# VHH binders against Salicylate/benzoate carboxyl methyltransferase (BSMT1), part 43

Target 1, 379 residues: Salicylate/benzoate carboxyl methyltransferase (BSMT1), of Arabidopsis thaliana (Mouse-ear cress) (q6xmi3)
Amino acid sequence: MDPRFINTIPSLRYDDDKCDDEYAFVKALCMSGGDGANSYSANSRLQKKVLSMAKPVLVRNTEEMMMNLDFPTYIKVAELGCSSGQNSFLAIFEIINTINVLCQHVNKNSPEIDCCLNDLPENDFNTTFKFVPFFNKELMITNKSSCFVYGAPGSFYSRLFSRNSLHLIHSSYALHWLSKVPEKLENNKGNLYITSSSPQSAYKAYLNQFQKDFTMFLRLRSEEIVSNGRMVLTFIGRNTLNDPLYRDCCHFWTLLSNSLRDLVFEGLVSESKLDAFNMPFYDPNVQELKEVIQKEGSFEINELESHGFDLGHYYEEDDFEAGRNEANGIRAVSEPMLIAHFGEEIIDTLFDKYAYHVTQHANCRNKTTVSLVVSLTKK
Key: E = the ipSAE of ESMFold2; O = the ipSAE of OpenDDE; V2 = 0.75 times the mean of E and O plus 0.25 times the DockQ between their complexes.

## First folded at step 14 (VHH; framework vhh_5c3l_4)

Design q3 (from m4 with E101D; at its last look DockQ between E and O 0.60; V2 from the best seeds 0.00; counts 0 for: pae E 6.9 > 2)
Fold by ESMFold2, look of step 14:
Structure q3 (fold): chain B 379 residues (1-379), chain A 125 residues (1-125)
Amino acid sequence: as target 1 above (379 residues)
Amino acid sequence: QVQLQESGGGLVQPGGSLRLSCAASGFTFDDYAMSWVRQAPGKGLEVVSAISGSGGSTYYADSVKGRFTISRDNAKNTLYLQMNSLKPEDTAVYYCAKGPDYRNRWYQLGEFDYRGPGTQVTVSS
């Protein structure tokens, strides 16, 4: 499943207090996080942090694209793996703002802009579409502009757009999801993903699947992007060149594995069911990305940056709240896959175990992850 | 080669406390469920308590619930049993046991691959 799907959130609500007209949309976004029994607030903070990290690359590439295309009067942009709700517009807003500011600076008319929001067909696009009028009101206030918003349901491992129709593609924290679980994971006993005890064959299986998927992604996008159009992509990644086994597994897959093992101990889950469950996920390093891009050949690399990303540093409310919030976040991403494989009956118990394990392991809460930001120009 | 060594047994008065320890080596400790089983004189083995590899789930026999606490320190490869409010009926040899590898497909309480030589616990006035 696409990692940007999240639980449904409540409708937008404004304070009874006086609202600042200039910032009403931003204030509404902050309030839509809520304190309810869902993961929206944690995922919203994550999306904002990831965008802030990638924003310099996104702005620079948007500006260079406009200049190199000689300020076209029509621009089509896409957000791949957009999820639902108000946060679907974060990167799109930055792109539109950049275009409008640049056009004003060089005394050119702003283009008409189509904004295409892509996710799997099961995504709750209707919740996102309800915010379009509010998004366009905010654009009119801040940019004296508006845009056209469309849904593009489908897998980004298939064609999504007509040939030579897109100018700019953004995707954040989506392409680490594989099209399918890698074949031949027989020796990765009891683990949902690569861990320090995994055999080299498990790493090779995951790498091979990533190479196939990302090659196909690049080829498909190269048919859809105009010459000199651009992509800005952000991955969960790792810093090591050739050994993810010892340092790079995200703690959350390990905590989920341990939680499932507890349920095996209690007789609620069979070990054979646990052993058959694997995450369709891969965290590449810089060299692995370079190799796929260069071998596929349709794109020139503009920037490729590696950033430390300290998720635990930003979420310290108290140990119980942090544990519950992390459990809710991982539940939102993984629950459909878990229900399909194990059934719904064990899910509440599973995430109670998960939250317990988070509270017992401070080093798991404080570990950093690596993000890779890559920008590409279609040759 | 799997090795399990119990310690901490002895003679104690009714109502007293003991803490049993089990040092483990020769296998990846945190991958396996562990248990304490006991054998009273002339009796068969009884599962007293068990704990999952991560330590997140525990089991207690009805006869010891509320009095005994199982725990593990995976950094030290050590299993523990805190025994409080001891009764003469608790008199037994207590064994540390490692869960079976070939039965990991569905863990069955009381199953084990290996056990240690045991430590004697005697509760007598």
Scores: ipSAE 0.013, ipTM 0.612, lowest interface PAE 6.9, mean pLDDT 79
Fold by OpenDDE, look of step 14:
Structure q3 (fold): chain B 379 residues (1-379), chain A 125 residues (1-125)
Amino acid sequence: as target 1 above (379 residues)
Amino acid sequence: QVQLQESGGGLVQPGGSLRLSCAASGFTFDDYAMSWVRQAPGKGLEVVSAISGSGGSTYYADSVKGRFTISRDNAKNTLYLQMNSLKPEDTAVYYCAKGPDYRNRWYQLGEFDYRGPGTQVTVSS
């Protein structure tokens, strides 16, 4: 047997390089850490506002959950996509307060509460955990309930918790981030997201990825949540039903694309790099969201609300300041991804351009972006 | 088919002003850098001004800096050049020019793959 016939099984070189790049990109799906000027913690005012808007839904669902579960002595709550900073505790605080008030009203003891803060392992959990003492102090003032805070590092597109262990899940402005950039994004040149000039194939690719991801999310959570447990989820969405490609002139990814194009014009960024960069993001409309939930079938929709979205209307007297604030907000959520692809050197200039574009579009009246708040009950 | 059509040229006295417009069609206007180029009698083409697809970046030749303003309305597929404090040296045919597809290269200032027929600007006393 002539040893020469070593059947070189063509090592299916799994283009490991593409996987590594994809993985690297996914790893970059973290918000800016720390407490610096460009940190998520310092630039999450919008998120705070959104939490406030969703508060009534959160309160109602918390109360109903407690009642339907016959006032359990133990509650486990998860905050999915908690990012970093004090905002990570806002929803939890409201949940606990709601539970305490309700228990007092019905003369029942407040439950012990486990609070699990989830985000990607690369998230700056240290910054978040530094707030735990403060959080506990505030709770002690208002509540008799004991709350224990834990970290749950991992993608919420994976299993995070044991079966039937969760009672309430909250997630705000996290689930519009996809697990990856959609595949087969062809001909979306010059844009990092969907625009009116994008091909229909781009829209379909994004929608498909969203459907896959959110379906997976629902399936995973259905295993982890107890019967009659609830989820309150807030998405960035869109209000357009007729033209799936349409985004208003002030859409934050459109503005960022424009900013990058400016840098291409100035010779700071290559067009090829721009064309290769797409956001792992999708802003569903109400119908798309409902369809995924209904099709998956594990949850009942209790409430679905659409709220106006305004990145800029911080009553700032100065359009320029407003532009900067918006730029800082977008920077806080996108900078790690941008740096990974474009490098750190262009980032300041990029967001200067972004601020400029925000200011130029200050009169944009027809916004396509909305906040979608959905509450779900586990069947 | 790409079409560019300039308008707004004419005769003006030194120190006067003109506003040039360029109507664009046949391509996605906001995806491309645009420029104004001019050709004076006996001289070569000169880039006067350029603007990025989004309008967030502009370029001006030294000879027109502070006097000329380039702008664009992407909703109207129109490029503009406001020319103030005009000088006899500004006399030329002015062309609207479309930037090339530079997907595999860096954009070079003033590059174009198409230009309009041009509009005559004459500055004379």
Scores: ipSAE 0.291, ipTM 0.714, lowest interface PAE 1.7, mean pLDDT 88
ESMFold2 (binder alone), look of step 14: mean pLDDT 84; pTM 0.860

Design q4 (from m4 with K98R; at its last look DockQ between E and O 0.65; V2 from the best seeds 0.00; counts 0 for: pae E 7.5 > 2)
Fold by ESMFold2, look of step 14:
Parts: structure tokens; C-alpha cells; sequence
Structure q4 (fold): chain B 379 residues (1-379), chain A 125 residues (1-125)
């Protein structure tokens, strides 16, 4: 670690603007894709920006949790939907740093910390586990501490942890994935998701599935998290309250749909295959999220915030490269579903079309990515 | 009601250029593939060029490749055909045609459900 970067800025160590300047460790995480593949993508950069936007909420809730629990000697933290990337370590680092700085400031011993990384059993946890020794080495340098890291394979729509065992849960950009494609979408042919041409019944089907899934998620987590434990959750969301068909995130599913339509035009994809493909995805607004939480009843809302960021800076320079980078990001999250439905043979061509369409999107009317950040306390 | 209106035709010398436009109304323009078809005197319809609804894929007849460029502006509901290096055999009435909605199997050239009244292009010295 370069000594000039340690201990310079207090509880907010992570900042996208300062990633290259303040922390060699954070810079290494920002630039690494993993040992086995050594990959780098636009999806990783977006995820880091989303985490930076949520960081003040995460820090505040970590501090308040520690104080309200009277500085427990043991803390168990879970990162839900961790994937095989290293971005989960950025959130874990911030949690641990916040705890250590707070304990030092108030002259308390730091707790032992277990960090549980959750994703589906098919996830490549080994790529993530290879990073643990490096992560703990860097923690020892920056915080004179270490933590215990464990895997917790399973769907977060099922039980994952022992009752009353977790103190803090973090999840970023995972809960917008539904447990399954909603039923009764036959009236939404030609659309991968909700669009302005979708029937109201399509919106209702997606909303109903989200309400069921998120209710189940809250109920299951309420059994696992201690009283006065906390959750910090970040969603892809939307700002619009009165138009159920408008989507702030619709540009990337729209671009994917357009790309598939081009392949139908060229005879490479059948129309019936396109019409049968639907995303198991939902982007809630603030009111929809609040209603599920209040109806389920196990949690008190601490913060519920909507954040947007514009896309203009992505397109100003080298539009082709920006288009390829976004295509790579969407490919990373969607390719397994696309291969299962359409087969592997069209995927390269599909994302060539996608990259092209991203360049055309650079001059579309104002589109922003919207994130919802919610923090909760277990009653 | 679906309306397609071509413009930009006229008389040009061999080697000259013309730009055809087609104004579309009465339907959601970007949901449909569009084409230019032409009919020379005494001949049947020939698909000159076609473009997908998004504009991401194009087709050109061999007789016009490298000389003609199809494009669309979905914000203005307008289809274009830039015709360069014109030859006497390009003389025809040029029609703007709407293909079936993308849901239908449309990679068969020449299928359309609506066309405009056409615009005359005449290439002669």
C-alpha cells in the first residue's frame, strides 16, 4: 500500500472521483476483474458508482447499528447477491472501516466480524474467495484488523441464515431480479419488459410478482436478523409515480429488444422465440417499495432515497468504445438467459447490434439510471 | 389511417444524385421495417433497399449496392434513399413501402402492406 493514501480521509474512504488517488487497495479493486479471467467491464464501473451513491446511507446505518446494540463483541454481516466479482469487498471494506474508526473514536474494542457472501449455488465463489487473503492483508495495513469470510449459497427468496444471527445486511443491484418470469404475459408479445406499448395487465403481472418476491424476502430476513439489526438495499428503480408503463431503465432492455428485432429481420432469430422471451426483472418506484415494506411489517424505514445520474458523460468521447462497454455489461448479466432461450450461436452478433444501438442512444431524450436506496431497522 | 408520401424525384443526368424522402403517418413508425421498391416501365416491382425498424440492419439489391444508401429518422417519421452515381436503368417510379410489423416473419424482400403513390426518377441526358 502507498503510505500517502492511508488514514487521510475519515469515514468516507470510497469515492469514484478519488478511487485512483486515495487508496491503492480500492484502486486495485476498481481495476481487477478476477484472477482466472482478469476481466473488466462497464457493468463493474456502474456498480461502483451505485455503491458510492449509497455509501453515506451505509456508513450512517453501520454507525447507528453499533451504537444502538451497545458495541457488541461479535458482528455478522451478509452481502446478498455478491456474484463472482470483487465489488462486494468495497461494501464490506466500508462497513469494517466504519466499525473500526467508530470503535477507536469512542475507545471501544473492535468486534470480531463474520462476512457472509451470498449468491446462487451456481455462482463461482472460488474467484471471490481467492481475493480474501489479499483483502485481509489490506485490512491489516489500513485498519490493523481482519475479518472472517464465508460463502452462503442459496436464493435470497429462501432462508439463508440461522435465526437471529445477522446484524447487518447489504445488497446492491440484486433485488430487482425476480424469482421467476411473471405469469400471464402472453398479451405483452414483442416486448422483453414493460414498455409504453405494453398492456396494463403486463405491468400488473410484473408488480404482483415483485410484491410477492420482496414480501417473501423481508419475511425471511426478519427471521434471520437480530432485533435492531439493519439492512441497506439498493435497487434499480424509477422516479415516475403516475405512469405505470414508463421506465427510467427501459433504454437497455429496449436496446436489447431492438437488437433482437434486427436479428429477426436478418432471419437469424425466429419471431416466435423473440415473442416468448421476457426479463424476470422489476424496477420499483419509491411508493411501491414503501407499500411492500409497510404491509409486511417487520421493518422500520430509516431512509428511502431516489438517486439519478445522467448518461451524457459516457457518450461524449469515443462513442463506439462506450457502446461496446455497455454491451459487455448487459451481456454479462443477460447472456445465460439468452443462451438458454436463443442458443449460443447468435450471442456475438446480438451484442454487436446492441453496441451499435447504444451509439444511437447517445442523442436520445434525457434518460437517467435511477437507483433507490433503502435502509431498514428490524423491529 | 396509414399514409406514406414520397418526394424528391425528378430528372437527372447519368452520374447525378437524388435524395428521396418518405413522410410517414398514422402508425408507430419505428415498429416497422421500411423499404424502397421501384417499377421501371413495363416491369414488375423490384425491392431496391430495406431497413429494419430500429435502423440497425439494411438490405440492398445487387444492382444498387455501393451507390444507394437507405436511412431513417425515427424522430421525424421519415425514410430516406440517397441515390448516387445514377444510371439510365435506375429510371423508375420509386415507392416507399411499409413492411409487416416486426412480429411477422419479414426477411422475405418485397412483402409490404402499404405503399405510397410513388415518385418518378428519370435518368437521361
Amino acid sequence: as target 1 above (379 residues)
Amino acid sequence: QVQLQESGGGLVQPGGSLRLSCAASGFTFDDYAMSWVRQAPGKGLEVVSAISGSGGSTYYADSVKGRFTISRDNAKNTLYLQMNSLKPEDTAVYYCARGPEYRNRWYQLGEFDYRGPGTQVTVSS
Scores: ipSAE 0.012, ipTM 0.607, lowest interface PAE 7.5, mean pLDDT 80
Fold by OpenDDE, look of step 14:
Structure q4 (fold): chain B 379 residues (1-379), chain A 125 residues (1-125)
Amino acid sequence: as target 1 above (379 residues)
Amino acid sequence: QVQLQESGGGLVQPGGSLRLSCAASGFTFDDYAMSWVRQAPGKGLEVVSAISGSGGSTYYADSVKGRFTISRDNAKNTLYLQMNSLKPEDTAVYYCARGPEYRNRWYQLGEFDYRGPGTQVTVSS
């Protein structure tokens, strides 16, 4: 057998040329691992709340998916951007419960379920997998369905699954992270993200990167999802339509920028380092989201909801505690990137400043940030 | 056009208090660190106090530490200096000054790009 015929499975390189494979920033887009005080696992209350908020959409789409697929005996579900901790299972739990309840109501057997948890390879999957026994125990109490949990390490801006293998995709608060910092981001000095003082070019750069990334995401998922399969996606978004540069004074990246500026003022951080740092993030509005989906064309929009966003008001009566909790939340999602750029020495001080600023803006009522929940059906 | 206008100066006895205000216009106020500088008769300009754009960080000269408090209201585009326990040595023209964007410890160098006309503070028995 002539060794020359190594059938190089042509990597279906979608020839779109410029997708520079080097998601350089993707490596830094991991959340704080472990179960320590600063871990994502310990500081993901907001994410839990968001999941609760999106639950009705998730339930409806799960039911409709089951019906449209004529109650298959096997379902494969993917959680994209699962991060670490128990929250990784919340959506999956709801999906499975929904399926079981529905099957019972129509006197059908529950399907076997494969659950794939996806995140970057640098994600602390070990922490997540430690919860699998607990997860299974809870399922056994309520469900007759067998669920099998798998890890799917990789960027969701790459192929993760075989063609036509997925039935349902859930992703919460993950897709607002871009594959990289936008190119040609010029003159955004002193800011980590878009502000009212940013040039219009900065907005365009971020929007373009978002459009590219999300289009790629949709294309990739369209290959992996079966016909009539569904996606339920939750984004951090914005409610502003008229001024794309406007962010409220309490915007979390604005507060973080202010905090870093404070450190520059104090001589703890260099101006050059600050100027060189931008978040690989975008908060789309409803129209921008719709346009990308419609333009890509592989999915139909079932539902698109906008919900209020509240980072700080954890039911805690104390403004200071609320500030600290918000700071911890933002820290959990941004600390690895910040450390990589600024070093670990300033991080505690930085988030002390952040907490302070949150407290100072406790009366901010007009928030521009919203949660966008979108449900899609594969055509 | 960038404008800074100080107010609140006057004559006060030793041990007295004054509150200076500076109204800012013509620029995004919260993007800039601000400072109070003073010039006593026959002396050079001295940075008295500085505050970051967000207000989260402050600086005080040693001569005024514990006596003066700098603050800002970004919603009102106003800078403040509360001066307590005033001394004859505090007699000077006080100026509101805008810092050069966000610079590392620019206030230690006495750098500013705009300055108001100043307000006279006289501490005398």
Scores: ipSAE 0.837, ipTM 0.950, lowest interface PAE 0.5, mean pLDDT 89
ESMFold2 (binder alone), look of step 14: mean pLDDT 85; pTM 0.871

Design q5 (from m4 with G110D E111A; at its last look DockQ between E and O 0.01; V2 from the best seeds 0.00; counts 0 for: pae E 21.6 > 2, placed apart)
Fold by ESMFold2, look of step 14:
Structure q5 (fold): chain B 379 residues (1-379), chain A 125 residues (1-125)
Amino acid sequence: as target 1 above (379 residues)
Amino acid sequence: QVQLQESGGGLVQPGGSLRLSCAASGFTFDDYAMSWVRQAPGKGLEVVSAISGSGGSTYYADSVKGRFTISRDNAKNTLYLQMNSLKPEDTAVYYCAKGPEYRNRWYQLDAFDYRGPGTQVTVSS
């Protein structure tokens, strides 16, 4: 036997009687209730809460898609903005389980299923692909089935799939990222996003960019989804209608702005560097989503729900642990942009400031953020 | 103020049909999911059926699937429930319910932010 070949690719293995802390998906499927304050375990609980909030809409739309298409023998599902690691499979598992349960209930054969995982080309797909064999092993155990998994690298503000090929699209917490920092974003100094001190022109610039991006997203997906195919999309959003600049003092970009201003006061970051940095992000409200969808015209809204949701705090965490957990989560999504603009040297200090700011505000401990869930049918 | 008014209940023989109506006012009707909820004697509340704001998606409890049809007329701000093949087990007070604006779940009882006074449906042996 060639020692190089035998020892170069360690096998990913799963024992049905054991859950592994490195594999949150496997742990979640084993219904792990184990104690754990490590950051991975806490993040897995958060992502399960996000899926649990959206799950009724996802399950209903999966069932209706299957029934309205008369139980096709083949379906293609896409997860847009899948990120990396074990969490990429949470919604896909729910979709496949729903299909299999429905098919068994009505005495139909389950379809062959293609699962396409999309993110930017720089995404660590290889870490996610390592879990595919274990994911399929779990599907065989729980559902007597498997699926085909593919990567689809690219921006979802471009074409990603061939025409009329997709049956169901899921995307969670990805579409609030803009394709770019808004044009004509002037005089928002000291803030990296909308806050109460921002000019109205800043709000209008962010809204205009969101309208362009989401309109393009819908148009592109409408070319790729079959007639009567569906999308289920989850946004970080807001519920305010009459003060578009209002953001709570516990809003994560407000906390990050405050943390950067602390570093400017301490001389660690230049004021001009802070003033030049803006987040390519928008948190829409229900009416803003509805208006874009209706104006674009390719999709019918099935459900549009606004939910209160706690993204950063768990029962029984102390204030320091909660502050650090939120800081770690915000760091994970923002660090590449922060390093590119400010350099790596300040990042640890920045998120120490962030964690401290979370602990200073009692209402940040009990924060409820708005999540919007929308389901669409391709006309 | 939100107002929901049910009508169309009554006494019907087993196997008969009824059509319930719910007149809605005080909110933008087509923005909200709507549902029918019933309470049989000695039982808790059961969500019978629900419909999305556009009318494109519907839900039916297993106990009524294939017999009941929910619909809405957004031009008239009216919700309907066509009930066919009625059984004695369908005897209940039927309520029209509006889903919540910011925590919208059209098939979650504790998430409804308003329901009407109800209409009695009695299926007599």
Scores: ipSAE 0.000, ipTM 0.117, lowest interface PAE 21.6, mean pLDDT 78
Fold by OpenDDE, look of step 14:
Structure q5 (fold): chain B 379 residues (1-379), chain A 125 residues (1-125)
Amino acid sequence: as target 1 above (379 residues)
Amino acid sequence: QVQLQESGGGLVQPGGSLRLSCAASGFTFDDYAMSWVRQAPGKGLEVVSAISGSGGSTYYADSVKGRFTISRDNAKNTLYLQMNSLKPEDTAVYYCAKGPEYRNRWYQLDAFDYRGPGTQVTVSS
């Protein structure tokens, strides 16, 4: 056998370059850190509002969980996609308060509580953990329960916790972020996301990715949550059933796309860069959400609520200020990804354009965006 | 089929004002940059003004800066050109023009894929 025929198995060069770019992009799927003017912590008013809106569902499910588990002496709670800032503790605070109040009413001792804050490793956990003393102080005022706060760095599309260790999972405005940009997004040029002008294939690609991701999420969590444990999850969703491509004129990704197109028009952004950029995001409707849950089969749906979505209407008298605030909010959640792809130089201008567009659409009444709150019980 | 129809042209004295309108149909209006181009007697086509699909960015030729304002109403599929302080040099046929792509740059808008029949603007004492 003549040694010369070294069958150079063509090293399937996995286009490592695409993987690196995808990986880089995923790494950038974090919120703006710190406490500066453009930080998530400073620009998360919407998220706070959403938490308030979901509070009744959270309270009910917390109570029912405690009762169904016969008032355990130990509870482990996870906040998935906690981002940075004080909002990371809002849901946890409500959960603990609910538990304490309930225990008092039934003359039982409050459990010890482990609280795990989860986000990507790139998340600014330091900013979050700085609030722990404050959080503890507030708890001491109202509660007799001991709460211990931990970090759980990692993607919630991976295993995060030991088997049957979690009792309650809360996640707000995190699960609409996909693990990656959908594959085979063809002919969605000039759009960051789905628009009425997008091909049907784009919608299908996004839906498929969402189904995969959320199914994986449910499977993973089913391993980690105890029987009769619960999840309370809040999504950005949509209220449209008939036209999956339709987004209202004020949809935040539409506005961002328009803003980027403006920059292309001005010659500040390349067409190719714009075409290459898609958001790893999906806003499911109620039916799509239900179908994934039912198909996966590990959880029972307790409640599913749809709430109106308003990014801008902070009671601000000034449309311009409202526009700026919305721009800052969107910036806080998207800036790292945008910088990674487009560079830092255009970001200020981009969000000035965004603010402008928000103000121009102040009269948009028919919003397609909603908040979906779902509560689940592990079978 | 793409259709563009200009209106609002006419005879005006120097220093006067006109407002041109362009009704668009047959395409997703807000996806495309639009422009006003003009052709004066014996001269070539000149891009006068352009506006991005969303309306967030505008371009003006130096000759009309400060005098002309381009705008659009995407809900009405209509493009506008407010022309103030008109000069005899502004006399031309004005055309509404559609950009070929939604990603057009302002300096590429001379390469329109469609234009209307035009409206005559005459500035004369």
Scores: ipSAE 0.840, ipTM 0.948, lowest interface PAE 0.5, mean pLDDT 89
ESMFold2 (binder alone), look of step 14: mean pLDDT 87; pTM 0.886

